# Ledger of designs, part 77: VHH binders against q9y6x5

Target 1, 379 residues: q9y6x5
Amino acid sequence: LPPKLLLVSFDGFRADYLKNYEFPHLQNFIKEGVLVEHVKNVFITKTFPNHYSIVTGLYEESHGIVANSMYDAVTKKHFSDSNDKDPFWWNEAVPIWVTNQLQENRSSAAAMWPGTDVPIHDTISSYFMNYNSSVSFEERLNNITMWLNNSNPPVTFATLYWEEPDASGHKYGPEDKENMSRVLKKIDDLIGDLVQRLKMLGLWENLNVIITSDHGMTQCSQDRLINLDSCIDHSYYTLIDLSPVAAILPKINRTEVYNKLKNCSPHMNVYLKEDIPNRFYYQHNDRIQPIILVADEGWTIVLNESSQKLGDHGYDNSLPSMHPFLAAHGPAFHKGYKHSTINIVDIYPMMCHILGLKPHPNNGTFGHTKCLLVDQWCI

## First folded at step 3 (VHH)

Design j23 (framework vhh_8dlx_2)
Fold by ESMFold2-Fast, scan of step 3:
Structure j23 (fold): chain B 379 residues (1-379), chain A 120 residues (1-120)
Amino acid sequence: as target 1 above (379 residues)
Amino acid sequence: EVQLVESGGGVVQPGRSLRLSCAASGFTFSSYGMHWVRQAPGKGLEWIGNINHGGSTFYNPSLKSLVTISRDDSTNTLYLQMNSLRAEDTAIYYCAREYWGESRTLFDYWGKGTLVTVSS
């Protein structure tokens, strides 16, 4: 019987939420499975980049989804919308569902994971839902469980994406205990529904389930704004991405633009592309702009206006507030094991191992996830 | 201050067309993606579609043949053209500004909405 894996993402689920709020359903899941307390994500700590890193095992400079808003100087294409389905943006890597379909006589299923409604290397997920934020978690779950139970060739890899708690994290900020408690309780109830549905359908005992996220969330404030219009006139550059990492394409000499920006705010670092810190692995791609601005944690870059964001992400990936967690349950995983930290790029080679797939070259290290797996010796 | 003001709603007969407008102020309109969302009585929010800063449009597949979204950056105005209106299109219609650089978390500012009632 081929091994099966369901990968679930709750967007913007900060790791320390697990310590500050009650999750009875998630804790029952973890008790009979594994927990990784912190997942160190890739820079920039944004939705599309990190979701693609999870399924490719690559840094953003290598897989090409370098931001949620991008410009490619060679082709002059813009990626500026959540529904952009141009394969051009996704073709610099091979995600795991493509590998699953091409290496084995197996199917993949997807409920709205970024990239799954796009043909990548001429291969689209066998079953998928076009992205639509209005579709309920229940409908996404119904489709995924139907496809896991009723497909030929069998669905062996399935993904399920949910926009919360990211949307509420932005609206209320992670320090709003009343609103975040309500949102996180709803997510825990959805996890309970997921487990119960899998048990009812006879899938639970033979299915590997990973619950994770792409990034965390940090508190922002109207008192922590960087007005880019006070630094430089808009006639000198094209803005490709704004906050908290601004991507600047100069219309004049790059050094002149850099000099206007470099000392504008004590709460923002300004980098020429070649000076971006090596630890970010955010340099070697044509979609990374000539000048990158990186705001300090909790600071928002704006264009001569206030910000309604009370929470944000995209900041330095060394910040614990930017880290998600990973929990997993199933025949491949130990029971009751807790691990401190892995890199988000390590998830891909682990998933390939579980599914019996040969991974494409990647930046993950299988050794980092060995202790989670029953068929591996870890000490 | 950022403001979004919807207009053009009202009572319309089934089968007719209606164009809604959203007047934007307090920000550089041409730099942002814009969305239309509706809420029918007693139901949740339904995403209609969006238009990015470059003018490319993306629609809810269930509504694609019935709606067109456009923008006029010179007047800071967003439009929703609706054709072949049905009773099920009765809803409050909202325009919303996209979070800059957010692909899955969509909105930082909303209008107050305009009511469209489709009745005989």
Scores: ipSAE 0.384, ipTM 0.704, lowest interface PAE 3.6, mean pLDDT 91
Fold by OpenDDE, second read of step 4:
Structure j23 (fold): chain B 379 residues (1-379), chain A 120 residues (1-120)
Amino acid sequence: as target 1 above (379 residues)
Amino acid sequence: EVQLVESGGGVVQPGRSLRLSCAASGFTFSSYGMHWVRQAPGKGLEWIGNINHGGSTFYNPSLKSLVTISRDDSTNTLYLQMNSLRAEDTAIYYCAREYWGESRTLFDYWGKGTLVTVSS
């Protein structure tokens, strides 16, 4: 039987939640598998970009999903969470479910993972759910496990996405121990349900399962706001994306816009596109706007309004608060092994290896995950 | 008003063939890709395949040998030919438009579906 892999994402699960809260089900999962304590995600640290990086192994500048909100000046198209279905945005890369599905005797399944309900390179996942935040985890899990168990050709790659603890992190802030403990307890229970379901179906021993996330969460405050309206007139630019990384499309001379913004706040770095730090790998794409603003950790860029969020993400990807974790279990993985850090783009070549797929050119390093795998040498 | 109307569904015996139609109206049919999707009772959505505006077809690997998608732009009709039907092919079959605009584009317009029941 071909290897099978289920990729699960709990949106906004900060890595250090594992240290600060109790996760009996997840800990059992880890005990019988592997843990990567910190995953360095890609800049910007947002949902759509990072989820696509996981399944392509590419930096954002390479796969073309450079933010949750994008604008293409040539076609005049917009991308957002409510307008994400145009293949134009996704076709600059080939996600793993497409690669998998194009193989003989294989199919892919998806439960609301970003991009899975879009025909990418004219291919949609064989089994999928239209994105609907109102659909329970149970229903998503039931569909995924049914497809994994009963499909022909067999589903060999599946994705499962859940919106928590991201939504709650935004609402309560990651430092709200009372509310976040409740939220994270529910997440752990869902993991318990997942494991139980797999055991009941006889999938547990043969299915490789990766549980990860796209980003963390940092504490925000009303006392840490950067108001752009105090620095520049709104008529001089179009805001494509706002916080904590603002994408600025000038309506006047770029240099003039830049000069008005460069000293707007000591807690915000302003970059011309060509001056964006190389370490971000966030320069070589036309979808990146001429000017970007990057707020310091915990600071919120606003217009003439107050922020309602107590937590946010999207900041510098070197910040620990932005980092998720990765746990995995299955025949491909060791038992009881913990690893310190990998890059999020490293997940793709690992998954390709597990599935026996030839990876597309990518930015991941397979060597970074060798110690997680039973068939590899750990140096 | 954009409309998609599936037809051709019904009760068929295993091993038989069936051709479904999707009548499109309210838009320039020839400019858009079209998809077939089905949903079996109690199951999620299963993508069957699509035909782009240029006439190229793409299929779900699980169904590739059993289905053929075609279109007639002169009559604004999308077709799904199914051969060697099995009980597991019992489902509601939907056609959906692939459209790109300022609003949600893909699968923003669905037919109401046509039921296919494969039973001996």
Scores: ipSAE 0.016, ipTM 0.279, lowest interface PAE 7.2, mean pLDDT 93

Design j24 (framework vhh_8dlx_2)
Fold by ESMFold2-Fast, scan of step 3:
Parts: C-alpha cells; structure tokens; sequence
Structure j24 (fold): chain B 379 residues (1-379), chain A 120 residues (1-120)
C-alpha cells in the first residue's frame, strides 16, 4: 500500500492573511498537522514559474518557465500566455507526477495544476482536467477524490489548483479588508469542504495533504505607475513581458537601450542579463531577455495608460508580501508543529521522500523540511 | 479612461453564425492579451478563449471547433466569430483585457457585455 499525497494550491494566498483574517477550518487542519508560516518563493514571483518550482524543486532559470509570458531567443518561439500547451516550454525539467508515474507502478491525478494538461517528456498525468477556470472547486475535488479511490495502478500523487485568492487580490488589493475578508472566508469554507469530503470517503486518516500557494500579493495604486513610453520609443525594442518585471528584447544596440532605461524611474531597477543579482537565480536561460526591469514593491510598469490592478505580485522574492504559507496534515507529518520558513524549492524533495521517489537533481534542501516529518530527527 | 465596448449581439436562429466586436480605448491595445468570456442565464462565467499581443489564440477545449478569436490592432478591435450557434450559446458575452503575465483567465478590465439569444 504505497503512501499517497494530495497537493492543493490556492493561488496568491499571502502568508500574512493567516494572521489578519479568521480561518476556522484551516486552523483545525493545522491543529493536527504542521504550519510553515512563510515559504520563500522563487524570482519572479509569478504563478506559472512558482507552480513549476513547487513540483520540480528547481529555480526558474533551471526549469525554463521563467515568466507567464516568454520568448526563446534560440528557437524564436513565443510563450505568450500561460494557457499555451506546447511541451517545448515545459521539457527543461521533470515534474514530480512524471517521476511518480515512471516508478513503482503508480498513477498521478491532476485538477488543473499548471503543466498537468501538457505531455512533458512524452508523459502526461494519468488523470487530468484540461484547464478551464469555469470548473468549480467542487467538481475538481470530486474528480480528484474519485481518482484517488478508483484507480489501477493506484493514484499516489494528486494535485488540485484554485485561482483564488489571486483573482480577487488583483481586483481589490490585499488592503481591502471588507472584500478580502469575504473572499478568504469562502476559501476557508472550501478547505472545510475538502476535509469533510476526504473524511466521508475514508481517505482522511491515510492521505498526506499539503495546502500551499505560489506567491503573495501587494497593494498597488494609480499613484505608483512607471510609464516606459516616457523613457524609450517602441521602435528600439520588443516587449516580451511588462509588469512588475519587464522583459526587453532590444532591436538596436543593447547598451543604447540600457542607457535610455537605466535612469527612467527611481522606482525601477534596470539590469543587463549578466548583472541580474545572483540571489535571484534568474540569469542562466535563453528565455531570460537581454534587459530586465524590476519595479519596486507596489509599483506598476505601464505603456502610457492607467492600471486597474489594485494588487499585484512578481516582485523581489525577499519581500514578505510575496511569500505564501504551507500547511500539511497526514501520517507523514507531525501534529501541532509550527515552523518559521522554508524555500519553495524545498517542497519537491520533501514530497519525493513522502512518496518514496528518487528525486531528480534539484535546488531544494531536504534538511530544511525534515522537522515537519515524523520519520526524521528535528535538530 | 480605459473602456471595452462589446457589440454585435442580438437574436439569431440556430445553426447561424455571428461575429461579436469589442472596441477598446484608453490603452495600448496591441500590447495586451484579450479574452472572451460568457455567462448563460443562471450560470457562472465560462471562459471562451483569448488572443495574446502576438496574435496566438488559445480556446476552451469544449468550444474550440465553434469559435475563432481575432484582433485588428490598427482599429483597436477584438472579434469573436461564432459558428453553428445552438440554444445553449444564449448568454451575455464579455470582452476582457488580460492581466499582463497572468493569463489563468484573470483580467483587470471587462466590458458591460452584449446579449446573444439563440432562438427561432
């Protein structure tokens, strides 16, 4: 009877939300499980990059999903939208569901986790749902639990993705207590539904469940805009990604474009690719453009227009506002244990350990998560 | 100042085709991905598809054979071509601007919608 793991992501769930809002169902989950208060994600702090880092244990420069909008200079392919299903973009890494299916007669199941509806190294999740934002949390949960109970070979790794609170965080901003309170209450109710469904089906006591997120959210404003059109003409470059990290592909001399941008705004850092700070681990990939612009927290890069985004993410991964949390429950995890911080890349080797899988080379450190696990020494 | 205005809705007979338009203003249209979303009476929002700033299109798999999304950056106009319309296509159709770098059908601006009714 192999161990089983369900990995759940609520997109854009800022760690501080746990401190500032009431989560009765999530607190009951944590009471008999573990909580990691902050997960330090990878740069850039965007949805697709961080979701792929969770399941590969790799920095973005290593797994190749370096943004939600990308251009590959070698092949001249465009990944213009995160709904793009070309396997080319995903093939620079091996996600955990692929490894799970290739070892020990096991199956994987997925409800819309980024990459699971794409064949990666000719392997697609054994059971999956094509991405469709209109599908309810209830339907995703029904499919996942059905596959966990009724599959041969057994489903040992399952994923479930939900778009909130990210969508509302963008629309209202994280400082809108009234609207965010309502949104987060609904998410807590969904967590309650998840736990009840697993109990009803007899899965709860023997299933490891991780609830986490890819990034946080910070407050934006119409008073904090950086207008690129004020600094450089469109004829000098191709824009690959805009905000809060702009990816610039020069049409003329790179140094000339850099010089036009470098003093454009006191609220934006301008980097030649080779000068991107080493701490970002965001340099060694053909999909990272020759010039990268990084806006300060809460600033939005625009093209001669206003922005309706009251919240955003993608900023420096050292910012606490960009950090999600991780909570877990199940036979592999201690009960009532609280841990301060792990790196998002550490989740992958921990999950491999729980499932008895041999991890592919990765950037995570198993030692950082060992205190969460009952079969490990916490020192 | 940013505005999205849908047009082209109305009553159409089953089996016919219809093209919806969305006129965009107040932003650099050519630099953004654009989406079509619909809501049938008493139902939630259903994503139809999107077109990125480079012209690549992505569709809801359930609707891919029935719809085509295109754009004209010279007139700041987004189009939705619908073929073989059925009664279940009756809905309010919304044009939406994509969040740059956030495509999981998230959007920061949307129009007021245009009603399409498919009946005889």
Amino acid sequence: as target 1 above (379 residues)
Amino acid sequence: EVQLVESGGGVVQPGRSLRLSCAASGFTFSSYGMHWVRQAPGKGLEWIGNINHGGSTFYNPSLKSLVTISRDDSTNTLYLQMNSLRAEDTAIYYCARGYWGESRTLFDYWGKGTLVTVSS
Scores: ipSAE 0.223, ipTM 0.619, lowest interface PAE 4.6, mean pLDDT 90

Design j25 (framework vhh_8dlx_2)
Fold by ESMFold2-Fast, scan of step 3:
Structure j25 (fold): chain B 379 residues (1-379), chain A 120 residues (1-120)
Amino acid sequence: as target 1 above (379 residues)
Amino acid sequence: EVQLVESGGGVVQPGRSLRLSCAASGFTFSSYGMHWVRQAPGKGLEWIGNINHGGSTFYNPSLKSLVTISRDDSTNTLYLQMNSLRAEDTAIYYCARDYWGDSRTLFDYWGKGTLVTVSS
């Protein structure tokens, strides 16, 4: 019978939370499965870009979701909100649920993973929920498990997305042990509920489950602000994205805007698009603006105002604070195996292998995840 | 100082319409997306909808036929038009500033809220 996979994301789950807090349910999951301690995400280290990289295996410049706020210079369209359902933004790549439905004639199910409520290349998940942050984890779990158990053709790929611990990480900061301990305990309890529900429904033994995240979180402060209005008058440019990576569209000569910005703050780097470091793989897309500002870790770019956020992400993807983890359990995975690091783009070809799908061309390397899998020879 | 001030709430009969306003100050209003969120007594927060800086609107599917969100960038004002009000629409209504799409659940500034009571 065909292999089945459930991909679960807890938004903003920083890898080192696993070392600093107790997760009894997650640790039981890992004990009988695999753990990748760090996942090196793509730049910029934001929710929509990294969630789409997980399911396409592509860098942001290749899949086209280059930020949570974007402007396309060719079409003059704006994407500035997570509720925007225009397929235009998502059509530069083919996510795994589309391949699953078209290549194998199987069903896909989705509980709010970014992009799953949008028809991409005229294909939407067979079963899906429109994004609504008010819907409980319990309701999302109930729908996913119902679809996994009661569908024909069978649901072989399912996704489940939860907004925590990202929302609390922003509100309290990742170093607020008291508040973060409460939030992370609730997440561990949700993982316990997930495992219990799958066991009660007879799904657990035959289902591959991946638990991962899109990015981490770093501590911010009212003492670490970069006031962009002190650098340049806003009449000289259109602001496409603000913090911690500002996307600047000049209204005057690009070199003049660059010269006004380049030495304004010791706590941000200013790049002309062609000078963006190659290691970011963040250059070759019309949605990447002519000038990009990158704040140093823990610094917030503002427009002549204070910031209420005590935690943030979007920073350099080489920073361990930006890294999530990956844990997995199921018939495809070894038991009790720990791996140090993979790239977030490596998840896609691994998932294609588990499901028996031919991957679209991608930036991942199957060899990087080979040691996690029982049917592979480990180097 | 960033400030959001809701107004227009009150007691309204079932089936009637009501328009809420949110006056924004202390920031470049035209550069931000704006949201409406409500909280019914004893319930959690429910997202109503939002309008991006370009004027495109997105709604909670359960509420789409009943509400319209608009903005006037010349007066720094956000509006929520509600039609065919029901008892279940009784809630405190909040105006919130978008966090540049950074978090799907986080707003960086909130108003104090305005109470809408739907009762005959």
Scores: ipSAE 0.288, ipTM 0.672, lowest interface PAE 4.7, mean pLDDT 91

Design j26 (framework vhh_8dlx_2)
Fold by ESMFold2-Fast, scan of step 3:
Structure j26 (fold): chain B 379 residues (1-379), chain A 120 residues (1-120)
Amino acid sequence: as target 1 above (379 residues)
Amino acid sequence: EVQLVESGGGVVQPGRSLRLSCAASGFTFSSYGMHWVRQAPGKGLEWIGNINHGGSTFYNPSLKSLVTISRDDSTNTLYLQMNSLRAEDTAIYYCARDYWGESRSLFDYWGKGTLVTVSS
């Protein structure tokens, strides 16, 4: 009776991996579904910010998860770990699973999507797994499919998160074709397992499934380092986030800190908070620090040391290397349709439409995703 | 050169306590979160817990009542206090440096580990 949706994220899945590697299971999925070739994510292009933007339809300055490491100047709280269950960090927005549970007496299920193990506005996902990286994809899939099949009230919205190919992208870099080929083949096999499990349980024909990601990956090098310690002494500031977007909280006059940083490297841009480019939508939140450093693509900001990162993300969201893709299959979606580009904030109002939910005010535009849906006219 | 060196392992009797140390060098220790991870014989890696650069601790719920993680930024040392040790706590214990700004259990440096054997 009610529409059902499973939202799956493979962390760090760069859009052009689809063109450069073979994905037989994913290609079978999109043959009878839709593909959006590029998803323009939000700035900064990091895991927690973009995962929360997918489920809220909001820019980071609006939903409050502005980085993976944050400091709130008003409350003096620090956020630097995925296991921090303080609702304070997440309460500036209402994610779709909360809306799903509150509007229609429906259940939600979650396998480790960021925020799903935290009570947000006094509401936690009906079924969830506490974040633990040691839990296999198979165990996450077993729990999600069990909850989709056997819940009362019915689970109508479910999420599934997996850490790859992000972990390997950081370790090997996206240009390591041998290692990335092996990692991406394993991911394609997991997609095959997902589809087979849904078919075996009789869920496949009536379930809407979205497969997407939060960001891409770009190649880094030991030859492209910015040593922050050569720019400014650490006694002058508190470091809130490091690379490739450094968040600087001055301990002395802000202008003096800015002047020490502004010409230190040709490979980073230095912004006072009010001068951050409007196109980033990264200014209007107390968790955005007074000075932000943005490294050029492929450059790593370090503290007087080398970096083991051969790949990274967090860079300018206009860079194609930072863009993920979106593929979807199910009764709500056209079959065999390809679309060029959407904004990551557009996913939320589309999902609300599919589930019959009234969206909270958001930065997405439903018109951008209409062509994907069978019940809409793309004119 | 970044280096993490675990110490304090050895043979210990059931029901006793043990404190492990991890000595960090080659980086600004106070700026990084740190993790403890273990691997029992024939098992996969099990995350124990971590401590962020601000001193806040987060634990595997299965282990929270049995362990305490702390740090001393003045000596660049990470600690794991274990209480009420059982035979199933026999494992190699690793300290690991958090991937700055990732928050999702991605480690860029690991120690070589220290073996803890719980036996009578």
Scores: ipSAE 0.409, ipTM 0.728, lowest interface PAE 3.3, mean pLDDT 91
Fold by OpenDDE, second read of step 4:
Formats: sequence, C-alpha cells, structure tokens
Structure j26 (fold): chain B 379 residues (1-379), chain A 120 residues (1-120)
Amino acid sequence: as target 1 above (379 residues)
Amino acid sequence: EVQLVESGGGVVQPGRSLRLSCAASGFTFSSYGMHWVRQAPGKGLEWIGNINHGGSTFYNPSLKSLVTISRDDSTNTLYLQMNSLRAEDTAIYYCARDYWGESRSLFDYWGKGTLVTVSS
C-alpha cells in the first residue's frame, strides 16, 4: 500500500505555547513521534502565503501567494479572503495534492486548507469541503478520516485546517493567559479527538500525521500604532495590504510616495521593492507592490479608521513570536525525537519523500529533516 | 443573470449508464471551464472532473474509468456521461463554472443539482 500522510494545521499556533501551556494530548503525540520546536516560516508571516509554502516548498515570491490581500496591476484582479478562487493566483506553483493525484492509484482529500477548493492547473482535490468557518472540527475530521479509510483509489494525502488559535490570538492577544489557556486546551482536546478517531478506524499505526501551523502571534497594543495618514495623503496611494506589512501602490511618483513614508515612524521600515532585504525572499514577483512598509514587532499600521487587535502576525519571519512548531507521528518518523528548527519550506520535500513523490523544484532542503525520518541518516 | 441547470438525474439500476446535462446561460459559456461535483448523502463534496475552455478534460482518478465529460458550446451545454453505475454513485450532482467570484465559495456559480439514485 502506498504511504499515507495527513497534514494538519492549527492556524496561528505560536511555538512557545508548547512551553507555556499544558498539552497532554499533543505531548503524548510528540512522545510517540517527533517535534520540531521552531519552524521558521516565510515572509510575510500570513495565513495564505505560509500555507501555500508548506505544500509547495516555495518562498512567497516563487509560488505567487504573497499576501492575504493582493492586487495585480496588469489584470486589475484582486485577491482576498473573500475572493480567493481565481486560479490565476495559485497557478504559479503546483501544490503537493495536485502532484499526488497525478500519480496512479492515488487521490487527495482536503478539509478547508487554503487553495484546496480551487482548481489549480485544472486539478482540484478529489475530495474536499467548501470552506466554511462555521463547520466544526469534528465534521472536518469525520470527512477526512472517512476519505482516508474508504476511498478507491485510496486517499494518500489529506489536509485538515482549523482556524484556532489564530482567531483567539487576534482577539485576546497571546499574552492573555486566562483566555488563551482556555483556547489552547480546546485545541489539545481536538488533537485528542483526532488521535482517538484514527485509532478507532485502525489508521493510527499506518498513517503519517503532521501537526503544524503557519505562523505565531505577537502582542499588540493601542500604544503602539503607526498612523499612515499622519505621513501621507490617502489620495496619493492605494493600500493593497495594511498591517503589519503594508503594500503600497503609488498613485503619484513612487519616489514622492517613498519620501513621504520613509520617516513616518522609527518603528517601521520602508522599502522600495528593489531594496527589500534578500533574506525575505520577497522581491521577485509582480504581485509585490512597489513599496512595502514593515512594522516592528508589536506595532500596528493603521489609518485614521483603525481596527483594534490585541494580537497580530505577519511580521519579520526571524522573530520567534512568528514561528510555529511541527509535530509528526507515523511509520516514517522516529519516536521521541526533538529537533530545534527547520524552515517551513523544508516540509514539502519531506512530505514528497514520505509519499514517494518527485518534488517540483522548490526552496526546501531535504537534509534539514533527515533526522526526523527513520529511513534516513541523521548527521 | 448567470444560470446553471442540471438535468438527467433519476433512479437507475446498477450497471446502467446515465447522461447528465447542465444548461448554461447568462455568460459566454465557451470562455469558461466547467466542473462536475457530487455530494453523497452525509458525505463531503467529491470532485468528478472538469473540462477547460479548450476542451481538455481532467478527471478524479477514482472515477476516471467511469465518467466522460464533454461540452457543446453551440448549445451552451455541459455533459457528464456515467457508465456502469454503482450504489456508491448515489449523490446530488452539480455543475459549476470554473470562474472566480467575490465570495468565498467553491465556484462562483453552481447549479441546484440533480439527484442520481442507483438502486436495485
């Protein structure tokens, strides 16, 4: 039988939550598998970009999902949470579920993972759920496990997505111990449900399961705001994305816009597109706007009409607060092994290896995950 | 107004064939890819396949041998030919336009679906 892999994402699960809160189910999962304590995600540290990086192994500039909100100046198309179904945005890369389905005697399943309800390269997941945030984890889990267990050709790759603890992190802030403790306990219980379900169906011993996240969460405050309206007239630019990385499309001369913004705040770096730091791998895509603003950790870019969040993400991907974790269990993985750090793009070649898929060209390094795998040598 | 209307569903015996139709109106049909999707009772959505605007077809591996998708641009009609039907093929069958809308839906436009029941 071909290897099977379930990829699970709990959105916005900051890595150090594992150190600061109790996770009896997740810890048991880890005990019988592997843990990567910190996963360095891609810049910007947002949901759609990072989830697509996980399943493509590509930096954002390469796979083309460069933000949760995008604009293409040539076609005049927009991308957003409410408008994400145009294959135009996704077709610059090939996600792993498409690769998997192109193999004989294999199919893919998805429960609301970003991009899985879009025909990418004229291919959509064999089994999927239309995204609906109101659908319970239980229902998502039931569908995924049913497909893993009963499909022919067999589902060999599946994705499962859950919106917490991201939503709560935004609402309460990651430093709210009382509320976040409650939220994270629920997450741990869901992991318990997942494990129990897999055991009940006889999948646990043979299914590879990866539990990870796309980004962390940093504490924000009303005392740390950067108001762009204080620096530049709104008529001089179009805002494509706002905080903590603003994407600016100038309506006047780019240099003039830049000059008005460059000294707007000591807690914000302003980059012309060509001057974006190389370490971000966030330059070589037409969907990246001519000017980007990057707020310091914990600072929020606002307009006069400001929204209040107590937590946010999207910041520099070198910040620990932006880093998620990765845990895994199954025949492909060691038991009781902990690793310090990998890059989020490293997950793709690892998954391809597990599934016996030839990976598309990617930015991941398979060598970074060898120590997690039972069939590889660990340096 | 964009409209998609599925037809051809009904009760059929196992082993039989069935051809579903999807009548499209309100848009330039020939410019868009089209999909077939089904939902069995109590189950999630299953993608059957699609045909792009150029006529190329792509199928769910689980159903490839049993289904054929075609289109007639002169009549704005999408077809799904199903052969050797099984009980497990019982589902509501939907056609959907391969296009993007301003909502977080799977496709921007769906038909209301047509029920296919395979029973002896």
Scores: ipSAE 0.050, ipTM 0.278, lowest interface PAE 5.7, mean pLDDT 93

Design j27 (framework vhh_8dlx_2)
Fold by ESMFold2-Fast, scan of step 3:
Structure j27 (fold): chain B 379 residues (1-379), chain A 120 residues (1-120)
Amino acid sequence: as target 1 above (379 residues)
Amino acid sequence: EVQLVESGGGVVQPGRSLRLSCAASGFTFSSYGMHWVRQAPGKGLEWIGNINHGGSTFYNPSLKSLVTISRDDSTNTLYLQMNSLRAEDTAIYYCARDYWGESRVLFDYWGKGTLVTVSS
């Protein structure tokens, strides 16, 4: 009887792919569920930050995963690898699987969602797979469905992460219709497999399923490069993150580094940490570096070289190209309802409500997702 | 022009050790994480491990006790030390440059690989 929720992420699934390509399986899912056409993610629009925002309801400056590559000025620790399992990086927030296990004495299961193979506040997902990108979607799905059906205490919250269409979006760019069509067709087939598996196992009617993503993708070009080496010599700074948001740790006076960078390119904004726009909610954390460079959409920051990237993300979160979507089906959700936009931080309090959990303080607004839910009034 | 060139492969007897090198050029090597990946005959790619720009190493748990990854930023060289080689270690070994902010199998540049054959 406890409500169950499966949260699925297809990394880098840009919202407008839904309008430009055919998704028969996803459209059947949406027909009997809900669709949020745009999810406004958090800045920076990168994988680890946004995946952690989905499960904590917090802006990056609050949950501490401020980039996929980070440096902590207080402890002098470096995070520049997705296999770094130091709990230090994840302990500034409490993700929903931890709350689920501690508040209700229920189990959580995870197939490779960022952070689920790390003990956070001394709590790790009850069932999990160590991150390994070589593991097939089918194997991840097999484990998740086994754990949803065969666990004690019962698994009430499960996550499933898949690296596509992000990997192909980077390789081909989102405007490569031929290659992206094949990639997105494969993803739709995986969604079909997911639904069929849940039906075969008798889970479909009583399971809440959310399909979402962390960010979108924009087209890049060899004609849109910012050569950082033309702006400043490597001896003046340590590079913590490169593109499209560069994180600069000065080795000399901060003002001198800033002055060398501030007028280097018309396609890059240079911010001292205290001058980062308030709308980004990207300022109040020791892991945010003294100088941040933000490239304009479609521009790539490079170190005296060409770029192999035909697509990228990390850009301003106000850009529609950076937005994913959210689709959901299950007993908690209306059928055939479409909603225009929510914030990615709103997903966490909605999921807590569905599971009957008390959310930790968060930046989401439950009112923004009320119209999706059968047990709520929409005004 | 970014280039990665692996070397040090060849025929090695079981139980022996072997060190592979990857010479990097055309970019600021010290600013990038680097990976080692292998492909055995008729099998898929297997991630071995990586070293970040700060020198921290991370390994495939199945291989951790058998391999060591290191780097020399002064010579732009990445190393893979392999110990107690078995027939199952026969593979083409690739070095790859980390794709900032992405999964470990998403790389922007690869070498052409070096063949290691473990036989008696």
Scores: ipSAE 0.237, ipTM 0.646, lowest interface PAE 5.3, mean pLDDT 91

